# Designs tried in a protein design chat: VHH binders against Transcription antiterminator LacT (lacT). Part 7

Target 1, 292 residues: Transcription antiterminator LacT (lacT), of Lacticaseibacillus casei (Lactobacillus casei) (p24401)
Amino acid sequence: MPKIAQIFNNNVALVDLDNRGQAVVRGRGIAFQKRRGDVIPTKQIEKIFYLANETSRQNLYFLLKNIPIDVVTTTYEIIDVAQKQYRLKVLDYIYITLSDHIYEAYKRYQAGTYQETMVPDFHIQYPAEYAVAKQALQIIATNLGVQFPQSEIKNLALHFINASGEDDGEQVFGKSNEASLSQLVQEVLKRHHITRSHSNGNYYDRFMIHLQYLIDRLQRVDTYAVTIVPEVATELKQNYPQSYKIASEIFDEIKDQLYRSMSEDERLYFIIHIQRLINEAPAQNHSQNDSL

## First folded at step 26 (VHH; from dd2 with S58K)

Design ee4
Fold by ESMFold2, fold request of step 28:
Structure ee4 (fold): chain B 292 residues (1-292), chain A 122 residues (1-122)
Amino acid sequence: as target 1 above (292 residues)
Amino acid sequence: EVQLVESGGGLVQPGGSLRLSCAASGFTFSSHYMSWVRQAPGKGLEWIGRIHTSGSTKYNPSLKSLVTISRDNSKNTLYLQMNSLRAEDTATYYCARDRPYWSGKLMYFDYWGQGTTVTVSS
């Protein structure tokens, strides 16, 4: 008998199953006026999404940090259609990318700022993915109450096209390859002839230690707003162009690996530390030199 | 309105070179990553590479020695230089505006051009 472990809203709950397994269940009013520990009659469950292990549960809560439960369950339903009806083999990161896409499109539609896509039509080469995307529009309309234009099929299909493949094992959402990020940064430094020396060793070691702490923080990513002062960034670019270039290459390499946003404050940090590593002199004010 | 317009395609003999252009408008070009993607006849999509706001590039490893991506921010133009062209390089080539996150994944390109066709044949 499914017992409520957590209520997300009147229609969606996490339940404990008899054999210590868990599932997310959805149905009209199934959690209305109920509490943790209450039983949900199986006849009232319209959709059930089994969480096979602790990794699946952790991945659910990772999505819920930024995505409403109704969007997450809609995404699960669409992927179930892809796998069960169309036999598509998809990589697990599609849960992240598709739920994020649907939620962003939903918000733009509700705000009246939705813009139809300019993605080319690839349906001839990807008929199953387009068929799934067509059904996804109906699922979205039913579950979320929004009627996306037919052009949205192209966007939805790209998620399945890009995620084609089979899992090699259990995937933990939000994790980046730590060794790969550190190595990419070291490659940028080497390309600019920056290596540890006696004259820069204090700054080099602190930079590498901080890089490791930054990588560790990014593995625990939450979305948060960060403000940046554009005038500071412009001044650093003008005064320290070499440091800005190197720091920006490092910033770009790290951003390539992120699932989430990385703050512009991290770019400023890199500029400052690269300047200390290479001891770049400030560029002179060129306003007078450019006049005729 | 964001617009991307590719040009420079056409018929080229094997061993030849070609430079494709992508004119961008309706957004701050210098603040966005840009990518090239191609689709050979009857084949799926193949990511070619990306250029960052810093000017640094990342390429599909199978194409790295064959192509060069560059940008001219003063002209809002993205370029793809292709050398030693082969029949298998026959494709429609698309430029796309890349989201700053998860670059190189096709579903994160929020705007695409119409494509320009390159045919490599004797």
Scores: ipSAE 0.386, ipTM 0.752, lowest interface PAE 3.0, mean pLDDT 80
Fold by ESMFold2, fold request of step 28:
Structure ee4 (fold): chain B 292 residues (1-292), chain A 122 residues (1-122)
Amino acid sequence: as target 1 above (292 residues)
Amino acid sequence: EVQLVESGGGLVQPGGSLRLSCAASGFTFSSHYMSWVRQAPGKGLEWIGRIHTSGSTKYNPSLKSLVTISRDNSKNTLYLQMNSLRAEDTATYYCARDRPYWSGKLMYFDYWGQGTTVTVSS
């Protein structure tokens, strides 16, 4: 029998299954006045989302850091429809992108700032994706209590169109190939004629190490809450245009590898930090100080 | 209101060149990633490439040798230069804006232009 391992809300819980596996279960009131260890009768479960392995569990909690459980389970339900009813083959990053989209659209709708987009209609060439998106609106309305405009079908369909394809297995969300990111950064530096040399080797190596720590911070969802004063970014851009350009290009390469949204403040925070790492070169500082 | 207007399409001979423009208005163009996407008759969408706010670019590998994307932030204009055009490049070409919070490897385009048609025929 399913035993509660964690309660998310009155309608959603993580349960332990008899086979040592886990699942997220959803049903009206199934966790109301329940506690960890209590059994949920199988007949009360309306939807079940099995967590096949540790990767599935990690991915669930990655999403939950920024996205409410009701949106996550809604996303899981929509993707299940796409895969099982419409036989769409989609890459795993759709779990991130669709859940982010639904949550951001939900917040804008509740705040009265939702705006319909100007996406062309592609349904003739993508009938299955549009059919999934139409059903997704119904699922969202049922589960989240919001009725998005019919134009939202186009946005939802684009997520399935963009994620078209098949990978070799379930991916770990938020993970990136660290060696690949380092290589991309080195390519940016080389474009700007910066390579490891005899005279800069110690500081080049320290730059790459410090940048690695910044990349690690970019991958942590709970470290994004910073505020930056726009005047600092403007000053650095004006006074150090080359290093600001290099830092911006490094940021762009890193950002292209991550499956997440970022605020303007987060973008400026990382660009400023990357630019300061570039400007820590002792040869440039040593040359300026020699004139004193 | 956000608006994207493509222009520069038309009939061109195989082997020819064409430059498409996309005029942007209603938003801060210089703060957004921009992409080109095309749709050949009877075919699905094909992403051509993206240009970042820094001016750096990423291209669909199958099109990399044929296209160059550029931007002029002072004119709020995105460009697509196409060279050595083939009959298979016949398509409707769209410019699209990336949402600032949805950028990355993923094609999150919240605003699209009307498209401009390119026909490559002898």
Scores: ipSAE 0.349, ipTM 0.734, lowest interface PAE 3.5, mean pLDDT 81
Fold by OpenDDE, fold request of step 28:
Structure ee4 (fold): chain B 292 residues (1-292), chain A 122 residues (1-122)
Amino acid sequence: as target 1 above (292 residues)
Amino acid sequence: EVQLVESGGGLVQPGGSLRLSCAASGFTFSSHYMSWVRQAPGKGLEWIGRIHTSGSTKYNPSLKSLVTISRDNSKNTLYLQMNSLRAEDTATYYCARDRPYWSGKLMYFDYWGQGTTVTVSS
């Protein structure tokens, strides 16, 4: 019998299964007045979402950092429908994007700021995805108590459309390894013909060290966002345009590939490191010569 | 209200060039990544490329046509320059605002334009 490993709310819990696996279970009041270790009767379970491995568990927790469990489980339910009933193959990242979408839409709806999107209708080309999306609306309505308009179908469908494909492997949400970051940065530097040399070796190494610290910060939830004044960024851009360009490329690639939540402030550090690395002199403000 | 309005589509001869525009309103354009997506008749959606807030760009490597994405934040406008157009580039082209949850393979857009149609025909 499933035993509670963690309670998320009165209706949702993480459970240990007899086969040593874990699952998220949902049911009305299934965790009400329960404690860790308590058994959940099978009859009370309305939905069960199996976590196949540790990665799945980690990914779940990743989502739960920012998204309510009810939205997450709703997303899981929708994806299960897509996979099981419609046999859609989707990348694991759909859990993130769809959860985010549903949650954002939900918030807007609750705030009275929900707007229909100008997303084109592709129902002809993607009938299965639209069918799933239609069902998703019903699921959302049931689980979250929000009745989105029919126009939301196209938005939901797009998540499935865009996530179509087979996973090339286990995708760990929010995890990038140090090696990946370093490699990425080095590749960018290489594209700009920046390589470690005797002349820049100190700066190069310092930059690499900075990246290591960055990784540590990114892995820590409490990142003291050093509030850097936006004006500083502008100034750096003006004074060091090449450094800014390279730093921005690095920044963008990291955000795109590894750490989406990376603070804008990190770009500034990159600029400084790159400026030192390439020894870029400040751009001469030509504005003073026109006053003669 | 967030609005994206594409323009610049039309009939072009093979080998020709075309520049598409996307006018953005209702949000801070400069703070968002933007993408171009196209859909050829009878085919699925194809991501063309993305431009970051810094102006950095990423493109679909499978594109046969030469494409360049740019942006003018002062005008809240996204651009797609296409050169050496072929018949296979016939499609409706859409601009889309990116959401922050990008994975190398997953497109996530929260807003789209209505699209502008490009027909490459001799």
Scores: ipSAE 0.633, ipTM 0.853, lowest interface PAE 1.0, mean pLDDT 88
Fold by OpenDDE, last read:
Formats: C-alpha cells, sequence, structure tokens
Structure ee4 (fold): chain B 292 residues (1-292), chain A 122 residues (1-122)
C-alpha cells in the first residue's frame, strides 16, 4: 500500500509505492490528519501520477517552487489524458508551460482580470489537440473550480500543438548543464574576438567563476534576486556601450537557450565582467578626448 | 488590462515593403520579449521572430521574406518591417508577448493582438 512520503495538502500527497517508486496521489481528504509514513487506502485515491525516476521527482519539485500543487496535478492529469487517451506525443516541457499557463490564467480569473484570448482557431488542423483541450477545460473546472470561457480551448490546444514531438530524453527542468552555459558564453565571446590571454586571463577566469556561481544560483530554489536599481543599468549602458552590447548578447542567449527565468539583474554583472575583459573606457572619457 | 493592437496591414504588390506596428499597453513593455506570428489562410501559425529586452532579435530561419523586428520602448511599440513581399506572405500578422518558459521549438505567449491582415497581390 502507498505510504505517505510528503503531504502537500489535504488532498494531495507524495507516496512511496511497494515497488520502490513514488507517485503523487490525489483524492478528497486523502491526506487529512495524516502523517508521513501513514498508509493511504487505495480506495481513497482518485488520481495517481507515477514518478518514473528521480528526474520526474525533481521536475515535480521544480514546478512546485512557483506553482500550487493543485494546478500542477491538474496539469499532470491533462497531459495524461493527452498521452493515454489521444496518444499525443509531447515534449516534457509542456509540464512547465501548461502549468504556468493554467496558474496564470487562474490568478487572473480570481483577480477579475482574465481576458479572452485572441489566438486564432486551428481546430480543423488539430482536432486531437482541441479535443484534449476541451477535456482540459473540464478538468480545470472540476479540479480548480474555475470555468474558463470556451475560447480558452484555443490556448490549451496551442500548448499541445507547440509541444508536439518525440521525447529526446530525460530533461531536468530548470537545469542546464554547466557545459552548455560555458560553451554558449564562450561562443559569444569568440564572436566578439574575446579569448583568454595572458593579459586578460584574470578577468576571464573571474568571469568563468561568476558563471559557475550563476549556475549554482539558477539551480537553487532560493534565488535571491539582487534588485539592482534600474538607474545603474542605464548608467552602465551609457558608459560602456560595447560591454553592454556583448553582455546583453550573452544574457539574451542564456535566457533564450538555457535559463529563461534568469533575472535581468544578471546583465549588470555581465556588463562589469565584459568591461573588464575588453578594458572598455567610460564613454565620458571618449567625449573628453574628442573635445580636446 | 493588457492590450496589443496591430496596425499597418493592407494590400501590397509583390516585391513591395510593409511595416507593421504593434501598440502595447497595460504592462511594462520594456521588460518583455515580444514576438511576431502570422497565419496564412488555411494554414497554421508560423512564428516569425522575437525581440529581446535588449533589442537583440531572433528570427525563424524558414522565412524567405526579409523581416526586421524592432521596438521603441519609449512608445511601447513593436515593429515588423517586411521587404520583398510575395504572395505567400499573405497572412494575418499577430504580435504576442512572450512568456519566460521556452524549450527548443516551443512557443509560449500569454497575450496576443487582434492581428492585422496583409495581402500581397498584383
Amino acid sequence: as target 1 above (292 residues)
Amino acid sequence: EVQLVESGGGLVQPGGSLRLSCAASGFTFSSHYMSWVRQAPGKGLEWIGRIHTSGSTKYNPSLKSLVTISRDNSKNTLYLQMNSLRAEDTATYYCARDRPYWSGKLMYFDYWGQGTTVTVSS
């Protein structure tokens, strides 16, 4: 029988299974007044979401950092329907995008700021995805108590359409391999003819170290976003336009390819590092030289 | 309320150029990546490209048309410059606000405009 490993709320728990696997189980009151180690009767389980491996578990926790468990389990249920009933092949990142979408829509709905989508209708081209989306709407209504308009089907379907594809392997959410980040940054630097040399080696290495710390921060749940004053960014841009350009390219590539949730403040650090690497003088100094 | 309003669509001859605009309101425009997407008659959505907060751009490599995306944060406006237009570029063009979760070919937008129609015909 499933044993509680972790209680998320009164209705959802992580359980250890007899086969040494884990699953998320959902049922009305399933974890009410329960404790870790308690057995959950099978009859009380309405839905079970198997976590096939450690990556699945990590990905679940990744989602739970910012998204309520009820939304996450709703997403899992919807995706299960898509995969099992409609045999849709979807990339794993749909768990993130769909969870985020549902949660954001939910928040807007609760706040009275929900807006109907202007997404075009593609039901003819994608009948299966739309069918899933219709069911998803019902699942959302049942699980979260929110009745979105029918137009929301378009949004939901679009997630499945966009996520269509074969699984390229286990993907860990929010984690990019260190090598990928380093490679990406080095490629950008190379494009700008910045290479490690004897003259800049100290700054180069410091930048690489910074990137390691960045990776560590990005992988940690507690990313204290150092709020840097927007004025500082403007000043850096004005004073170091070349550094800003290169740093921004690095920043944009990282956000685009690896860590989408990376704070804008990281750009500032990049600017500083790049400025040191290329030894860019402040623009004000150039204006003074031109005036002389 | 978040609003995206496209404009600039119309009839253009083959080989012509057109500049579309997207006026954004209801959010901090400068803090968001923005994309252009189009839908040709009877076809699906096609991502055109996006512009980052820094102004850097990424485009769909499959597009044959010459496109340039730009933004003016002071005006909260997104632009799409299209050159050497062909009949196949006939479509409704949408601006969309990007969401932060991407992987590979995944597209994720949270807000869309109503679209502006471009017809390329002799």
Scores: ipSAE 0.667, ipTM 0.868, lowest interface PAE 0.9, mean pLDDT 87

## First folded at step 27 (VHH; from ee4 with S31D)

Design ff2
Fold by ESMFold2, look of step 27:
Structure ff2 (fold): chain B 292 residues (1-292), chain A 122 residues (1-122)
Amino acid sequence: as target 1 above (292 residues)
Amino acid sequence: EVQLVESGGGLVQPGGSLRLSCAASGFTFSDHYMSWVRQAPGKGLEWIGRIHTSGSTKYNPSLKSLVTISRDNSKNTLYLQMNSLRAEDTATYYCARDRPYWSGKLMYFDYWGQGTTVTVSS
């Protein structure tokens, strides 16, 4: 007997199952006028998405940070079709990329700003992915009320083409953002030959501690704006070009992959710390222009 | 309107070199990651590499020794330099705007060019 653990909207709820597991259930009106603890009649459930473990639950809530539940369950349904009907093997990150794509396309379509993208037709080489994408248009229309043009099949298929493969044994979703952010930062530093050493160990350790403070701030509900003077950012680029380049790569990776709402002011934070780590000397010619 | 136009393809002998260009318009080029992708006749898509907004690059390990990606933000142009070309490098080459996740593990391309064909044959 599925029992409501959380209501997302009138049509979608998280339920507790008799086997101590949880699932997301979707159906027309299944949570209308219901509350936590109420039972949902199983005959009203149109789709069920089992959360087999804690990782699956964490993945769901990670997506819900920026993407409405109706888009997430639509994505789950499409991927289920791909795996069960077409036997496609896809990497788990498709849940992020496809959900994000459908939500952005949905918003543009509702706003009247939808533009057909220039994606080449690859259907000859990827017939299964295109078949899934064709069925996905029907699923999207049913669940979200949007009839995307037929050209959208190419965009949807590309998500499956790009994510083709077996899981490498690591789950990208559900990792702590602290661990993932630290891994991203350390990868960038290593590519620029910056590792913890005897000569930089104190500065390196302090940077990693400050990264933890950044993570804590970004995870809080409240954020605050830090106002920087534009001349400072321009001057740092001119005077410390290597530090600016490395710091900007770190900032871009974090903003694009974890914290898309991260303020541009945080770039200054990284520039300062990278300059300290590598002890970059100011550029000679720019230092001669003190009249400004 | 976002537009990507590749050029510089053609017939080249094995061992030769080519530089492909991709002219971008309709978006702030310097704020976006860019990728090159190719498709050999009768084959699937093969990602070549990406260049970040900072100018740093990441390559498909199988192709790293053969290609160099660069960008000129003042000209809104992406480049692919290919050296020591082989018959198996015959393909249609596309530039694409992309959005990477998790240090490049998550890639999808929302805008593509029409492609430019490179044929390596003697």
Scores: ipSAE 0.279, ipTM 0.706, lowest interface PAE 4.3, mean pLDDT 78
Fold by ESMFold2, fold request of step 28:
Structure ff2 (fold): chain B 292 residues (1-292), chain A 122 residues (1-122)
Amino acid sequence: as target 1 above (292 residues)
Amino acid sequence: EVQLVESGGGLVQPGGSLRLSCAASGFTFSDHYMSWVRQAPGKGLEWIGRIHTSGSTKYNPSLKSLVTISRDNSKNTLYLQMNSLRAEDTATYYCARDRPYWSGKLMYFDYWGQGTTVTVSS
C-alpha cells in the first residue's frame, strides 16, 4: 500500500509503507498527475529502493543536494545489481562516488566535453566488477538516455574495485569520526609548525574547542551554504597569505572527508582563527594588474 | 582533457633506487590529491600512498619505509622515490588523481596514467 510522501518527477516518488518504512519507487508515469497522499498501485512499480531507517533517508537527501534523483536511482539500481546478482561486498560510500561520477560524466556528455581518458584495463583481476560495469552502462543508457563509450566500463569498474570491502557499521553520509577530523586538523597545523606550546596553550586550546563546535555544525545534514561577498575572501588572501593557505588546506581536507558543499563563512572562520593563532602581520599592499 | 603521464621506469638492481615522475595536464594540479598505485604481475591493485595539495603524505603501512611521494605544483608533476628495492617491487606503477573519503577506508581514482614498468632484477 505505497502512499506518496513526495513526488520527485513523473516517474519517481518517495512512498510511505505500512510498516512506517519508506521507499523510493520508479516506474513509467507512476507519479503523473498525482499528489502527496495518493496511492501507487504496486503493479506499476518497476523498481523499488527500500529506505530501511532514518539514516538511509538522510543519506538519500544528502545525495539529492548535489545529484538529480534520476542519477541517484540509477546509482541505486547499479549497486543493487552488484550486490544481488554478483554478490559483491562494497563500502557504502560507493553511493556517493558512483553518483558523483555518473552525474559528472553525464554533464560532460551533454555539454559535448566528454573525453575518453586512458584508464588501464584491469578486467582479468576484477572480472565481477567489470561485469557489473558492463551492465551499468546499459542501465545508464536506459535510465538517463546517454550512451557512454565502451571505455567508460573501465571507469565504472574502478568504483567497485575501490569500494571493495564491508562497512564496520551503518554509514552516515557527509559525516566523519570527530576524533579523525580533529586529528586531521592537528596534523595540518603541525606541518605548518603550529603545535600546542607553553606560550600559545590557552589560545590553542580555545581554538580546538571552537573547532569542535564548528565540526559539529558542519556534520549536520541540514547545513546550507551561505553566500558571501567575494571581495572579502580576496582581501583576506592578499592580507594574510599564510593564514589563507593553512585555512584552505584544512577547509579542503574537511570538504573531501565529508563530501559536501561548505560555505565561505566556514572558510572565513578558519582564516580568521588561524591568523589569530599564528599572529600573522598583514601583508603590504602590492601593485598588481587587474585580476578579472 | 585530463592527462597523467608516468615516466622513469626501467630495470634496477635489488637494493637500488628509482624515481618515477608523473606529468599532469588538463586540470588544476595544485587543487587535487594525487596517489601512486601499483600492480605486480598476476596480482591485484596495491595502493602506495597519497599526497595532499600542500605536500603532506599518507602511505600504505606495508610500503612506508620504501617510498617517498612528493609533488612540484609549479611543474604539475608528481614524484615517487623508491629505495632499497626488492624483486617483489617489480610492478607497473600508476599515477592517479585521488579524492579520498574517510581516512583509511575508501580511495577514489577518477583519472589514471598509462603506467610505467619497474623491474627489479640482476
Scores: ipSAE 0.156, ipTM 0.626, lowest interface PAE 6.0, mean pLDDT 78
Fold by OpenDDE, fold request of step 28:
Structure ff2 (fold): chain B 292 residues (1-292), chain A 122 residues (1-122)
Amino acid sequence: as target 1 above (292 residues)
Amino acid sequence: EVQLVESGGGLVQPGGSLRLSCAASGFTFSDHYMSWVRQAPGKGLEWIGRIHTSGSTKYNPSLKSLVTISRDNSKNTLYLQMNSLRAEDTATYYCARDRPYWSGKLMYFDYWGQGTTVTVSS
């Protein structure tokens, strides 16, 4: 029988299964006045979401950093419907985008600021996704007590449309390995014809070392440890516009692909390293980049 | 209320150029990534490109040579410059605000404009 490993709220808990796996279980009052280690009767479980591996567990906790458990489990339920009933193949990142969407829509609805979408209608081209979206509205209404208008179907369907594809392997949300970051940076540098040479080798290596430290910081939950003076960043931008451009590209790629929560201050370090690598002369005039 | 309003669409000859604008309001424009998306008649959505807060851009590889995205934060305006237009570029063009949970794998927009129609015809 499932044993409580962690209580999220009165209705949702993480449980250990007999097969040494874990699952998230949902049921009305399922965890009410219970403690870790307590057994949950099967009859009380309305929904069960199996966590197949450690990555699944990590991804769950990643979502829970910013999204309430009820929204997350609602998202999981919707995706299960899509996969099991409609046999849609979706990339795992849909858990992030759909959870965020539902949560944001929920907040706006509660605040009275919900607005109808201008997204085009693709119901003809994507009937399965729209069918899932329609069911999703019901699931949301049941679980979260919010009745979105029918116009919300377009938005929900779009998530499935965009996430269409075959799984290319386990993906850890918000986490990248050292190799991925280094590769990303090197690719950007290559695009700008920056390669390791005898003349810049020392600076190149120092930059790579910096990236290692960055990875360490980014892997730690406490990423706010580096405070840089904003004035310095402005000065560097003005004096070294090309370095700034390249650094910004690196910065943006990292944020887009690997670490969305990366501090803006990290750009400063990139600027410094890039400037050293390319030996950019200080600009005499204000670059056009100041208008951005 | 968040609003995105596209403009600049119209009829253009093959080989011609066109610049679209998107006026943003109801949010801090400078803090958001913005994208252009288009829909041709009878076809699905096609992502054109994105511009970051820093001004850096990413494009659909199939369109990279033909389009340039820029922004003017002082005017809360997004731009799409299109060159060497072809009949196949006939579409409704939308500006969209990117959500911060962009993973690089999935497109995710939270607000859209109504679109502006571009027709490329001789």
Scores: ipSAE 0.714, ipTM 0.884, lowest interface PAE 0.9, mean pLDDT 87
Fold by OpenDDE, look of step 27:
Structure ff2 (fold): chain B 292 residues (1-292), chain A 122 residues (1-122)
Amino acid sequence: as target 1 above (292 residues)
Amino acid sequence: EVQLVESGGGLVQPGGSLRLSCAASGFTFSDHYMSWVRQAPGKGLEWIGRIHTSGSTKYNPSLKSLVTISRDNSKNTLYLQMNSLRAEDTATYYCARDRPYWSGKLMYFDYWGQGTTVTVSS
């Protein structure tokens, strides 16, 4: 019998199964006044979402950092329908994108700022995805109490369309390692023909060291963002436009691929390091030549 | 209301060039990554490329045509320059607003335009 490992709310819990696996279980009041270790009767379980491995568990927790459990379980239910009923093959990142979408839509709906989508209708090309999306609306309505318009089907379907494919491997959400960041930065630098040389080696190494410290900061929950004076940022941008460009690319790539919550101030450090690497001359204020 | 309106589509000869525009409204354009996506007749959606807030770009490596994505934040406009067009580039082209990424593997959009059709034919 399933034993409670963690209670998320009165209706949702993580349970240990007899086969040493884990699952998320949902049912009205299934965790009400329960404690860790308590048994949940199978009859009380309305939905069960199996976590196949540790990665699945980690991914769940990753989602739960930013998304309410009810939304997450709704997403899981929808995806289960897609996979089991419609036999859609989807990449694991759909759990993230769909959860995010549903949650954002939910918030907008609650705030009275929900807008109908203008996305084109692709139902002819993707009938299965649209069918799933239609069911997803019903599931969302049931679970979250939100009645989205029919046009929302288009949005939901797109998530399945975009996530179509076979997952070739175990995907761990949000795990960026030091190696990945360093590699990313080096790739950007290479694109701009910046490579380590005898002439720039010291600066290059210093930049890599900076990245190491950045990683350490980003991994810490209490990251005191170094507040850089806005004037300095403006000055650097104006004086070193090429460095700024490259730094911004690095910044955007890191935020895009690894650390979404990275402080804007980190761009400034990148500018400084890049400027040292490429030895960009300060932009000459052409304003002085008109006074002749 | 968020709106994206594509323009510039039409008939072009093979080897020709075309510049598409996407006018954005209803949101702070400069704060968002933007992408171009196309759909050829009878085919699925194909991502063309994206442009970051910084102006940096990323493109689909499988594209045969030379493409350049740019943006003018002062005009809230996204551009797609296409050169050396082929028959295979015949498609409806869409601009889309990117959602913030959770990881480099994620790509999805929250708003789309209605599309502009490009036909490459001799």
Scores: ipSAE 0.495, ipTM 0.802, lowest interface PAE 1.2, mean pLDDT 86

